# Designs tried in a protein design chat: VH-VL binders against q8ixk2r445to577. Part 193

Target 1, 133 residues: q8ixk2r445to577
Amino acid sequence: FFGMLQNKGLTDYCFDYNPPDENQIVGHQVILYLCHGMGQNQFFEYTSQKEIRYNTHQPEGCIAVEAGMDTLIMHLCEETAPENQKFILQEDGSLFHEQSKKCVQAARKESSDSFVPLLRDCTNSDHQKWFFK

## First folded at step 8 (VH-VL)

Design v52 (framework fv_traxivitug)
Fold by OpenDDE, second read of step 9:
Structure v52 (fold): chain C 133 residues (1-133), chain A 119 residues (1-119), chain B 107 residues (1-107)
Amino acid sequence: as target 1 above (133 residues)
Amino acid sequence: QVQLVESGGTLVQPGGSLRLSCAASGFTFSKYYMSWVRQAPGKGLEWVAYIYSSGSTIYYVDSVRGRFTISRDNAKNSLFLQMNSLRPEDTAVYFCARGYSKGYYFDYWGQGTLVTVSS
Amino acid sequence: QSVLTQPPSVSVAPGKTARITCGGDNIGSKYVHWYQQKPGQAPILVVYYDSDRPSGIPERFSGSNSGNTATLTISRVEAGDEADYYCQVWDSSSDHVFGGGTKVTVL
């Protein structure tokens, strides 16, 4: 699976990552932005290792959830995917984070008009459903 | 060879009930979400309901919500549609369709079963 | 609430190219899928993910999607291509949404 990772409930919003330095791509938060299909900021790959890879830059980045956090942060990919980088894109569209046992939900960023994917308790909300475009 | 075979369609009076069945074969039924799609005579396709592999996630088109119930039996490779309080506008060929979740499309369809609601 | 608009009919001579459009607001941001349906038969998926083709479907069938219009293209049309064609997308509020269908007539 690869392409834009789009949310069901928050129509026309996709995973988006735009690091300030293309040579230093890790450490920043993945956000949601209108799906535009332009550039490389919205291109992700779901791998057989259950990673969500940002592979348009070298070295390759993989989305991770840090301990105690509910945000998706870009880390470097590893030869063997670490537990905090493993996601299950389930049949119902939910994106399940194995380590935290929570689901990725499209949410409004606090005190902002922007949106971000956050880990939340798994529900049947369309805001927790995702598909690749 | 994926096969979907619908059954149960018949003539029923308004307000009546009917249960449709779909027998699936040729694939691991429990790994796919399934849908019912209907087509009124001479009209286009309309999605009715879908149910995910586990059966825990279900959605309906608004016009049938509260009246129709989609269910599945993975052990029997079967999909069902219980239709209550039927209306003339429910008259249609009802197709069983296998879904693919990445793009939410239907890669295989049954031949359909005709439901006619008329007094 | 999404509405997909297809022309009611398209006529094409054998050997020529038929183009069936599917209009929708920002449809280019959605996957568009296409189905072929002949009278009394089940729909058959002919194009998925805008432009991918299922195995067994001739390469004469192709798809594109950008802006507000998706297009199913049938090149070197044959008599057997005469059918109704439906576009379909997924919508967050309506789930599976079909176009009104296009009857392709081979002259």
Scores: ipSAE 0.000, ipTM 0.601, lowest interface PAE 12.3, mean pLDDT 92
Fold by ESMFold2-Fast, scan of step 8:
Parts: structure tokens; C-alpha cells; sequence
Structure v52 (fold): chain C 133 residues (1-133), chain A 119 residues (1-119), chain B 107 residues (1-107)
């Protein structure tokens, strides 16, 4: 699958990555932003290795969650996907993070009107259901 | 200053039809999602229908699906609800409400218009 | 499809704290919004996204949401807070679901 990764519950919002420096594509948090249909910062690829890849810049980035954290951060892709970069897109639309055994949820950023994807205990909430558009 | 003004509510017989209107002012109507929410006399709030800013995506509560049609005219800043095959249980005050796309909550409401379905 | 349960009524003395609960299966994983409705008037949004307040809503209004219960808290209650209060969630991208409402009586 490839395209915009959209949330079922927060229906106007898509995965979005806009690094502040085009020469440093890693280390920053993935956010949710209004889906615009123009590719660029909202174009992601779900790979056979269960990675969510950001291919807009070189080197290619892969979404990861560091041990003990709940935020999705852009890392460099590896030749063999490490466990912290593997997400299972399940039949019900949930994105299951294998290493932590948690699901990706659309959440409001603390004390802000902005939204971010975060790891949370898996539930049947529409805020945890995703699809490629 | 945001204003929503509903009109069209009246007494109608079971099986009849009625069209409600909502006039919006004080904001860029074409950029907001809109809903109809109803309240039966002495009862709680019940969501009825939801329409995207463009008019292209529409949702209905199951009990009105196939009988009610929500629509909008962005050039006239107006929202409509066409109600067909009306039932006594559709008796309620119908509110026009502005939806926010961020989380599907209603930040502004009109005063409502009363629809009574009775013989 | 969530079913949201609220107590039908809550009584509170002026200056004290009123707590209105909204029960729902795993509601802590959803966003809860709260509305105030006075007799003969339209509802007004008082808390959104569990705990945020719209401009113009007093700081006395606050919210929380975890597990199976969301709560609207009104501290230092005033006579003008007497109203019906409704919780609401967006569920399965096809339905807005409202609680049954709680009538708050200030003595």
C-alpha cells in the first residue's frame, strides 16, 4: 500500500512529516495534519517488511518508536527492518506495533490543538483505525 | 459573530414531508461541516445527519436513513433537511449545528425549529 | 456504536463542586465533548477533547477521561450553572453519540 495514511475516527487527518531542515530528515516526531492529496510530506509506503516509509527525501526515512516511548519518530531505514520499525496493519484497520504490543492512536498533543499519532493500549476505537487513501 | 437560524418546523401528518432550512452567517460557511441534531419534547439530544463542507460526504443515523436527505447551498450559506415519510417519533426540535472537522464536536448551535408529527 | 450513560440528576450547593459522569465501554480511548443546555435554549459547548475549554467558558469547568468513565467537573458552582449537561463522542466515523443528559440543580 502507498499514499496518504488517514485516520478513521479523525477523518480529515493524515500522517504528516515535515522536517524543519531538508538536510536532517531524522529525529523529529511524525504528526497528523489535514489531508491535502498532494503527496509530499503526506506520502508514505507500507512495505512487505511492515515498515512505514517516507520516501520524499534521501536518505529514506522509516517510522520507529524507541523503547519506553509512545511517540512515532522518523529514523533512517535499515537494510533489514529492526523490530522498533515494524507495524502490522490488521484487518480491522489497527496499526499494531510489534515490539511494544501497542496500537497507533490519533491523539491530541498535550496542551495543544494539534494532533499526533501515539502508541496506546489496543482498543476498538476508530481513533486507532487507519487506511491508505 | 456566528449565527445559525433554523426555519420550516410545523405540524405535519404521519407519512407527510417537510423541508427544514438553516441560514448561517458570521463565518465562511463553505469551510465547515454541518449537522442536524434533534431533541424530542422532554428528552435528550440525538444526532440526525452530517454533511462535509463540500457536500460530497454525508452520514445519517440509521432511523432516518432513506427517509431524510441533508444538503447544503454554499453560495447561499444555507443547510437543508428534507424529511419524507415522517413518523410520530420524528417529533422534535431540530437544531442546526456547526461541526468541527478536528474531532466532530459541535461548537455553535441554532435555537431550533419544532416539528410535530401528529394527526 | 457506543452507549453513553449519565446519572439523570445531580444536586449541588452554591460554591461546592459538581461532578457529572459519562460511562462508556473504553471511553478513555475516545474524545469526549460536553454541552450545557438551559430550558428553552440551544446547547453550548463547554468542554471539548476531554479537557479543553472554548473561549468564554469559565475555568471552573474542567474534564477528565480514562478507562470507562469521563467526568465533567464544575467547581465553585454558581446558580447560573443550573442546566442539563450532555456528553458526546464520535464513534465509527458514522455516528455522533450523546449521553442521556444530567440535570444539575443548584440547591
Amino acid sequence: as target 1 above (133 residues)
Amino acid sequence: QVQLVESGGTLVQPGGSLRLSCAASGFTFSKYYMSWVRQAPGKGLEWVAYIYSSGSTIYYVDSVRGRFTISRDNAKNSLFLQMNSLRPEDTAVYFCARGYSKGYYFDYWGQGTLVTVSS
Amino acid sequence: QSVLTQPPSVSVAPGKTARITCGGDNIGSKYVHWYQQKPGQAPILVVYYDSDRPSGIPERFSGSNSGNTATLTISRVEAGDEADYYCQVWDSSSDHVFGGGTKVTVL
Scores: ipSAE 0.006, ipTM 0.546, lowest interface PAE 12.9, mean pLDDT 84

Design v53 (framework fv_traxivitug)
Fold by ESMFold2-Fast, scan of step 8:
Parts: C-alpha cells; structure tokens; sequence
Structure v53 (fold): chain C 133 residues (1-133), chain A 119 residues (1-119), chain B 107 residues (1-107)
C-alpha cells in the first residue's frame, strides 16, 4: 500500500509530516492534518517489513515509537526494521504497533485545536481505523 | 490535590436571582476552561455553561441564555454563575467542573450546591 | 440538537462483564467520555477520549466508539461498580451533550 493514510473516524484528516528543517528529517512528531489529496508531506508507503515510510525527496524516514512513549516520531529507516518501527495494518483498519501491543489512534493535542496519532489500548473505535487513499 | 468547592445554593422564588461560587485549589486555575453542569433531583447531567482561560470565550445552553452569566476571577481562583429570572425547571444540584483539553471533557468535579426554585 | 441514548438500566452478576451503550448519530466521529456517579456524590471521570483511563481507574474499565454506538465495558464487575454511568461528547453545534444515564446494578 501507498498513498495518503486517512482516519475513518476523523474523516477529513491524514497522516502528515512536515519538519521545519528539510535537512534534518528525524526526531519530529508525526501529526494529523486536513487531507489535501496531493501526496507530498501526506504520502506514505506501507512496506512488506511492516514499516510506514516517508520517502518524498528526503532521505527515507520510518515512523517509530520509543519504548514507554505514545507519540509517533520520524526515525531513519534501517536495513532490518527494528520492532519499534513495525505496524500491522489489520483487515479492520487498525494499525497495531507490535512492540507495545497498542493501536494508533487519532487524538487531540492537549490544549490545542490540532490532532496527532498516538498509541492507545486497542479498541473497536473508528478513530483507530486507517486506510490508504 | 485538585479541589473544587461550590457554594451559594438555596431556596429561591420563581423570578428571583442567585449567585453561585466555586473555589478552586491545587492547580493553575488560569490554564483551564471551567464549566457549570447541573442535575435535577433524580435526573441526569445537563451542561449549563463554560468559560475559557481568560473569560474571552463563553457559551451557554439555550435554555439559560440571557438569564445566566458565567464569570471567573483568576486572581482569586474562583468561578461564578449569576442566575436571573429563575424558573422551577432550574431546580438542580449545580456542579463546578474543570474542563480539560480546552473543555472537551471534565476531569474534576466539585460536590455540588443545591438550588431549589419554588414558591 | 444532538441526543445521546443510553439504556436506563443494566444488571450484571459479580465477576461478569457489564456493557453500557451510548447511541448517537455518527458518534464514532466524536470523542466519547464516561462518568461514574454514586448516590449523593459528584461524578468521576472513568474513561475519556473513547478509551483512555485517568490515573486511579482500574484496567477493568475500557471503552470503544464506532459508527453510531459507543460502549463502556466493565470487566470482572465488583459490587463497588454499582452506580449511574453517563456518556458525554463535545459537539460543536450543541457544545457539551450528556447521555440520559444508565443505572448499573450488581446482583
């Protein structure tokens, strides 16, 4: 799969990565933003190694979650995907993070009008269902 | 350590006025949306009004708009509800509630203060 | 105006699972929060943002929210879970909306 990764519950929002410095793509949080349909910073690839890759014109980045954390951050991709970069896109649309045993949920930033993907206990919630558009 | 303590509830005649107060402690009051939520005897919860951090954004449920005024004093860590033109239907326990994430939900509640509107 | 529909009561045996539903048009597009209220007491937040738990709330409490129905699930029910439970959403057209409440009886 590849394309814009859209949320079923938060229907107008897609995974989005737009770091402030083009020369340093790692270490920043992945956010959710209004889907624009043009790819670019909302274009992601789901690989056979269960990675979610960001590979526009930058060095290849892979979404990861650090142990004990719940935020999705951009790391450099590795030859063999480490466990913290593996997400299973299940048939029901859930994105299961193997290392933590949690699911990716569209969530609101505290004290903000914006949204971000966060790890949460897996539930049958539309905010935890994703699909490539 | 978060505490919200309501006061001011009493018996009032229809058409009367009453001012409720809520004293907050244990957190930075000026960084939270605040709400009043009421509950008529034996009935469910009903949101009444909310106010933003500085008081610049205020909303009311339609049934109290024009009659109730929510306000806050951040220097005194206090929330208020001025109730005018009271109706028997306003009879309820009034809860002070702290709004989290710009008021999306209520993480702490006071014990409530009973307002009875009757002849 | 949005309306959230809850069953007025649910009975459950100790050690079993209680499920309290909250029905609303396209409620899966909104974030649902749940409150527990015991007689004469203030409500307590037990689940927020569909499935998150505040500190101090046991793992037996969980939530889900899909389509037109949100559900609060209490597993391994204890006598102390007997209470009224309310769902709530933040609705931009109606601001804050509460369900009518469900009385959970442990018997």
Amino acid sequence: as target 1 above (133 residues)
Amino acid sequence: QVQLVESGGTLVQPGGSLRLSCAASGFTFSKYYMSWVRQAPGKGLEWVAYISYSGSTIYYVDSVRGRFTISRDNAKNSLFLQMNSLRPEDTAVYFCARGYSKGYYFDYWGQGTLVTVSS
Amino acid sequence: QSVLTQPPSVSVAPGKTARITCGGDNIGSKYVHWYQQKPGQAPILVVYYDSDRPSGIPERFSGSNSGNTATLTISRVEAGDEADYYCQVWDSSSDHVFGGGTKVTVL
Scores: ipSAE 0.151, ipTM 0.765, lowest interface PAE 4.7, mean pLDDT 88
Fold by OpenDDE, second read of step 9:
Structure v53 (fold): chain C 133 residues (1-133), chain A 119 residues (1-119), chain B 107 residues (1-107)
Amino acid sequence: as target 1 above (133 residues)
Amino acid sequence: QVQLVESGGTLVQPGGSLRLSCAASGFTFSKYYMSWVRQAPGKGLEWVAYISYSGSTIYYVDSVRGRFTISRDNAKNSLFLQMNSLRPEDTAVYFCARGYSKGYYFDYWGQGTLVTVSS
Amino acid sequence: QSVLTQPPSVSVAPGKTARITCGGDNIGSKYVHWYQQKPGQAPILVVYYDSDRPSGIPERFSGSNSGNTATLTISRVEAGDEADYYCQVWDSSSDHVFGGGTKVTVL
């Protein structure tokens, strides 16, 4: 699967990654933004290694969850996907992070109506359901 | 110590041409989107144009499209704005601004250079 | 064709709180950024992504964004906070859009 990764519950919001340095794409947080499909900041790929790749540049980035964190941070992809980069995109649309055993949820940013994807306890909320568009 | 220094602003007659330059330092220039933002005297900020890392993506505000050309020389850490067919309404301080990625926002600005278009 | 509306001016006494609003249709669905500009100086980013603060910007500066209004809040206002403040968004149809600016006067 590839393209815009859109949230079901938060209509018209997509994964968005905008590193300031195109050649140093790691270390920043993935956010949610209105789906616009312009450029490469909203293009992701779900791989057979259970990675969510930001593959518009080389080397490719893979979304990871750092220890003790609930945010999605871009890391470099590795030949063998590390445990903190493994996600299961379920048939029901839930995006499950294997290591934390939590689900990716579209969550409201502090003091804002804007949103970020955060790890939360898995529920049946549409805010935890995602699909590629 | 990010620095952006604009130059080239001067008085020019309507219909004239002018080329602005922005010298960047304190960061890897080639890795950032860059924009020009202008401010007419006593007025607010108006985005003019942005250019991607390599220059492969360029956008303009409608009012300058076809007249202005944004470009960059990454080897010289320089941003340019070629302004042709200048109009009085183009009179403004022109700021060089560093964009965050696509340029959702501008995290650093130059002091600006004044362009005055008047007969 | 996004339009951001700011009040032309806001007056505040030292030590008090200034609130600068930025109005726009469903602006809460967009990330809003704020810039401070003093006369003859370059704009300075003071808030980005609605509520994030760049390093070096005092905690007195905060942002919020919901519904049709984004707000820049300056607490414990100081004389040095007197400046023009601009909100800004990026829109896929209109690219970069700035508000009209708000002049904050410290009484």
Scores: ipSAE 0.192, ipTM 0.794, lowest interface PAE 2.5, mean pLDDT 92

Design v54 (framework fv_traxivitug)
Fold by OpenDDE, second read of step 9:
Structure v54 (fold): chain C 133 residues (1-133), chain A 119 residues (1-119), chain B 107 residues (1-107)
Amino acid sequence: as target 1 above (133 residues)
Amino acid sequence: QVQLVESGGTLVQPGGSLRLSCAASGFTFSKYYMSWVRQAPGKGLEWVAYISSSGSYIYYVDSVRGRFTISRDNAKNSLFLQMNSLRPEDTAVYFCARGYSKGYYFDYWGQGTLVTVSS
Amino acid sequence: QSVLTQPPSVSVAPGKTARITCGGDNIGSKYVHWYQQKPGQAPILVVYYDSDRPSGIPERFSGSNSGNTATLTISRVEAGDEADYYCQVWDSSSDHVFGGGTKVTVL
């Protein structure tokens, strides 16, 4: 699966990553933004290694969750996907982070209508449903 | 200690050309998107152009497209704005600004350099 | 083609709270950033991504963004807060867009 990773509950919002360095893409947080697909900042790939890759630059970045965190941070992809980079995109659209045993949810920022993907306890909320478009 | 220092602003006649420079220090210049933002006297801020870290991605505000060229020299920690076919409405303080998140916002700004286009 | 609308001026007494609005069609769906600019000085980022605050910016500065209005709130206003404040968004069709700016006067 590849393309824009869009949230079901938060209509028209997609994974978005825009690092300040186009050649050094790691270390920043993945956010949610209106789906537009411009500049490749919303192009992701779900791989057979259960990675969510930011597949627009080399070396490729893979979304990771750092220890004790609930945010999605871009790391470099590795030959063997580390545990903190493994996600299961379920048939029902849920995006399950294996290590934390939590689900990726479109979450509202405080005092804002803007959103970020955060790890939360898994529910049947459409805000935890994702699909590639 | 991020610093951005603009230079090159001066008086020029309409139709003239001018090249602005921005000297960056206190950070790894080559890792950041950079932009020029201008401010006409007594007016608000207007984004002019941005360039990605490697220069692969460049965008302009419509009013300057075809006339202005943004470029960078990462080896010299410098950002440039070549301005051709200048118009009176281009009169402004031109700020060098560091972009974050592909320039979604600007986290550091220079003091600006004044460009005056007048006959 | 995004247009951000700010009030031209806001007056506030010291110690009180100033609220600067930035209006835009469905602006709540965009990330809004705020800059402070004093005369003859470079703009300073004071709020980004609607409500995040850069290091070194006092907690007195906060942001919110919902519906058609983003708001920069300056609590316990000080004389030094007198400045022009600009909101800004990135738009896929318009790239970087600034509001017209709001002059905050501390009475």
Scores: ipSAE 0.071, ipTM 0.747, lowest interface PAE 2.9, mean pLDDT 91
Fold by ESMFold2-Fast, scan of step 8:
Structure v54 (fold): chain C 133 residues (1-133), chain A 119 residues (1-119), chain B 107 residues (1-107)
Amino acid sequence: as target 1 above (133 residues)
Amino acid sequence: QVQLVESGGTLVQPGGSLRLSCAASGFTFSKYYMSWVRQAPGKGLEWVAYISSSGSYIYYVDSVRGRFTISRDNAKNSLFLQMNSLRPEDTAVYFCARGYSKGYYFDYWGQGTLVTVSS
Amino acid sequence: QSVLTQPPSVSVAPGKTARITCGGDNIGSKYVHWYQQKPGQAPILVVYYDSDRPSGIPERFSGSNSGNTATLTISRVEAGDEADYYCQVWDSSSDHVFGGGTKVTVL
């Protein structure tokens, strides 16, 4: 699967990665933004190793969640995907983070009107359902 | 500490007018959407009106549109609700509530002020 | 205008789990917020954006929202949880809609 990773509940929003500094491609939080249909900063690839890969820039980034955190952060991809970079995209559209046993949910960023994907306890919420477009 | 204090509730005859006030303290009032939410005796919560942080966007529930006017004075940290052509159905405790994230939810509420519309 | 349906009352024994539902057409595509109101007091926000908790709200309060039903779950219920609970959504970018409220009685 590849393309724009769109939320079922927050219908017009897609995974988006646009770091503030072009020279620092990794280390920043993945956000949600209006789907623009142009790929670029919203183009992601779901790999056979269960990675969500961002390959618009070099070096290639892989979405990860650090221990004890709930935010999705861009890290460098490794030859063998570490556990914190593995997400199971299930048939019902849920995106399950195997290491934490939690699901990715479209949520409001605290103290902001912006939306971000966060790890939350798994529910059948439409805000936890994702699909590639 | 965030505080919202309502005032102005009293007994009014049908067809009368009343102005409610809400005094805010403990936060930067000018950065928040504000709402009025009412609750009839023994009944549930009903949203009445909201106003954006700048005052540029204002919305009302259908039953009060044209009769009620929400306004704010950011210099005085105050929210107002001017109520005209009052009906017995408007009898309720009126709460001042702070909206967050474009007013999507209410994180702090005042204790309310009772408005009774009766003859 | 959207209508949110809550059961009028829920009874639960201390230490057990209370589940309060909020029904609405396609409510799973909206964000649901929950408020607790005790007699003579102002409402308090207990869950927002479906499942997030404000600082100071115990972890035994949780929420979910899918399809046509949102649910507030209170685990290990205490006597102090007796209150009316209201769900709320912001619908069509201009209206806030509250459910009718559910009175939780701890017996």
Scores: ipSAE 0.007, ipTM 0.591, lowest interface PAE 10.2, mean pLDDT 85

Design v55 (framework fv_traxivitug)
Fold by ESMFold2-Fast, scan of step 8:
Structure v55 (fold): chain C 133 residues (1-133), chain A 119 residues (1-119), chain B 107 residues (1-107)
Amino acid sequence: as target 1 above (133 residues)
Amino acid sequence: QVQLVESGGTLVQPGGSLRLSCAASGFTFSKYYMSWVRQAPGKGLEWVAYISSSGSKIYYVDSVRGRFTISRDNAKNSLFLQMNSLRPEDTAVYFCARGYSKGYYFDYWGQGTLVTVSS
Amino acid sequence: QSVLTQPPSVSVAPGKTARITCGGDNIGSKYVHWYQQKPGQAPILVVYYDSDRPSGIPERFSGSNSGNTATLTISRVEAGDEADYYCQVWDSSSDHVFGGGTKVTVL
């Protein structure tokens, strides 16, 4: 499935990737931003290999979580998805990161009014429920 | 170590005035939103007022608007609540609380100061 | 009017799990914070942003927030957890709203 990946709890917010340097699309944190319905920075594809792919640039980026971290970072996609790039979109809307056994949650940054997706213990909260729109 | 120490609470007649103070230490006071939260005897917590780090944004619960004034002195690391036209229903322990993340929640609280409004 | 509803009391045996609920219309769209208050003391933040814990708060404290109900869960309850617990949200009108509080009794 594909489209804007929207949060059930934080209903106006979508996954967004806006790297400051167009020469290097990888290595930056995925954020949440007001859903604008235009695709572009907010257009993602969920694949049969459980990847969340960024569809704006070539080569395609895949969302990953680095070992010991809780932030979602854009990496290059691989022929066979590595464990750190696998997210199970469950029927209840939970986005389960298989390697860490944690769920993706819409979270507010302490120093600002901005929001980011972070790995947290799975709590069945609406801020941990996602859907493609 | 973060400390917030309230003072000024006392017995006051209905219609009277009182000023509460909160002395802050152990952190950079000028960078935090601050609030006053009260608790009537045997009852729950009720937010009263907050003030932004610079003092430019000030908000009150409807029941005290026009009667209470929140203010701060960043040079003295102090928060104030000027209470006018006091009513029996204003009787409560008044807590000074530090707001985190633009004041969305309160991470440190003082021990409170008791205000009793009675004839 | 914005109102958060908590049960007035919850009783739990030592070592068991206590669940304190906070009801509010579409509360799952808001971030919920939880405070613990012992007699004669100031409140202490125990859970913020639905499920995060401040440093020093044991992992047996956890939270969730879905639909019209947020829940504070205290696992392996100890006598020292006996206290009043309050939920709190902030809304776009710059109002802070507290629940009525729940007295947790360990018996």
Scores: ipSAE 0.488, ipTM 0.864, lowest interface PAE 2.2, mean pLDDT 90
Fold by OpenDDE, second read of step 9:
Structure v55 (fold): chain C 133 residues (1-133), chain A 119 residues (1-119), chain B 107 residues (1-107)
Amino acid sequence: as target 1 above (133 residues)
Amino acid sequence: QVQLVESGGTLVQPGGSLRLSCAASGFTFSKYYMSWVRQAPGKGLEWVAYISSSGSKIYYVDSVRGRFTISRDNAKNSLFLQMNSLRPEDTAVYFCARGYSKGYYFDYWGQGTLVTVSS
Amino acid sequence: QSVLTQPPSVSVAPGKTARITCGGDNIGSKYVHWYQQKPGQAPILVVYYDSDRPSGIPERFSGSNSGNTATLTISRVEAGDEADYYCQVWDSSSDHVFGGGTKVTVL
């Protein structure tokens, strides 16, 4: 699967990544923004290694969750996907992070009406359902 | 060490033409959207035009559409703004600004080049 | 055709906190970015995506955005913080939109 990764509950919002430094494309938080398909910042790929890959830049980035965190942070992809980069996009649309045993949920950014994907306990909420478009 | 250096700003009469250039260095130019943003003397910032990394997507502020042309040469790490039919209200410092994508933020700016349109 | 409204000026004493507002209809649903510009200089990004801070920008600079108002907060204001500050958003209909700018004067 590839393209815009869109949230079902938070209508018209997609994964978005916009690193300010091309030489350091890792370490920044993945956010949610209106799906517009303009540019490469909303293009992601779900790989056979269960990565969510940001492959519009070289080296390629893969979404990871750092220990003790609930935010999605861009890391470099590795030949073998590390445990903190493995996600299961399930048939019901839930995006499950294997290591944390939590689900990715569209959530409000702190002190903002803007949104970010965050790890939360898995529920049946549409805010935890995602699909590629 | 991202650098953006504008050039080409000068005095021109109304109705005249001018071409601005922006020389980019310190980053992979071809991967970034680029914009021109201008600032009239003593006034605020106004976005003028943007161009996608490949140049396939271009947009202008309404007031310059049909008169200005934004372009880029990725091989030369250069951004351009061809300004035709210049008006006094086009008088401004024109900044070259880097944006990762079309409509987000400008993380790096040049020092600007002054364009003065006056009879 | 979004319009961003900033107060024309904000005065603050050294060591105090300056708050610069950026008003817009449902601006909280958009990401707001902030730039600092000193006379004769290029703008500098100081806050992006409402509250993220570029490397090299001191923690004294912070941002928030909710409802119809985004706010740039400068704590422990220093003389060097005197500048014009602009908010900016991207709008699907208007592309890049800047606020009118706020001149921050350090008393």
Scores: ipSAE 0.006, ipTM 0.630, lowest interface PAE 9.3, mean pLDDT 91

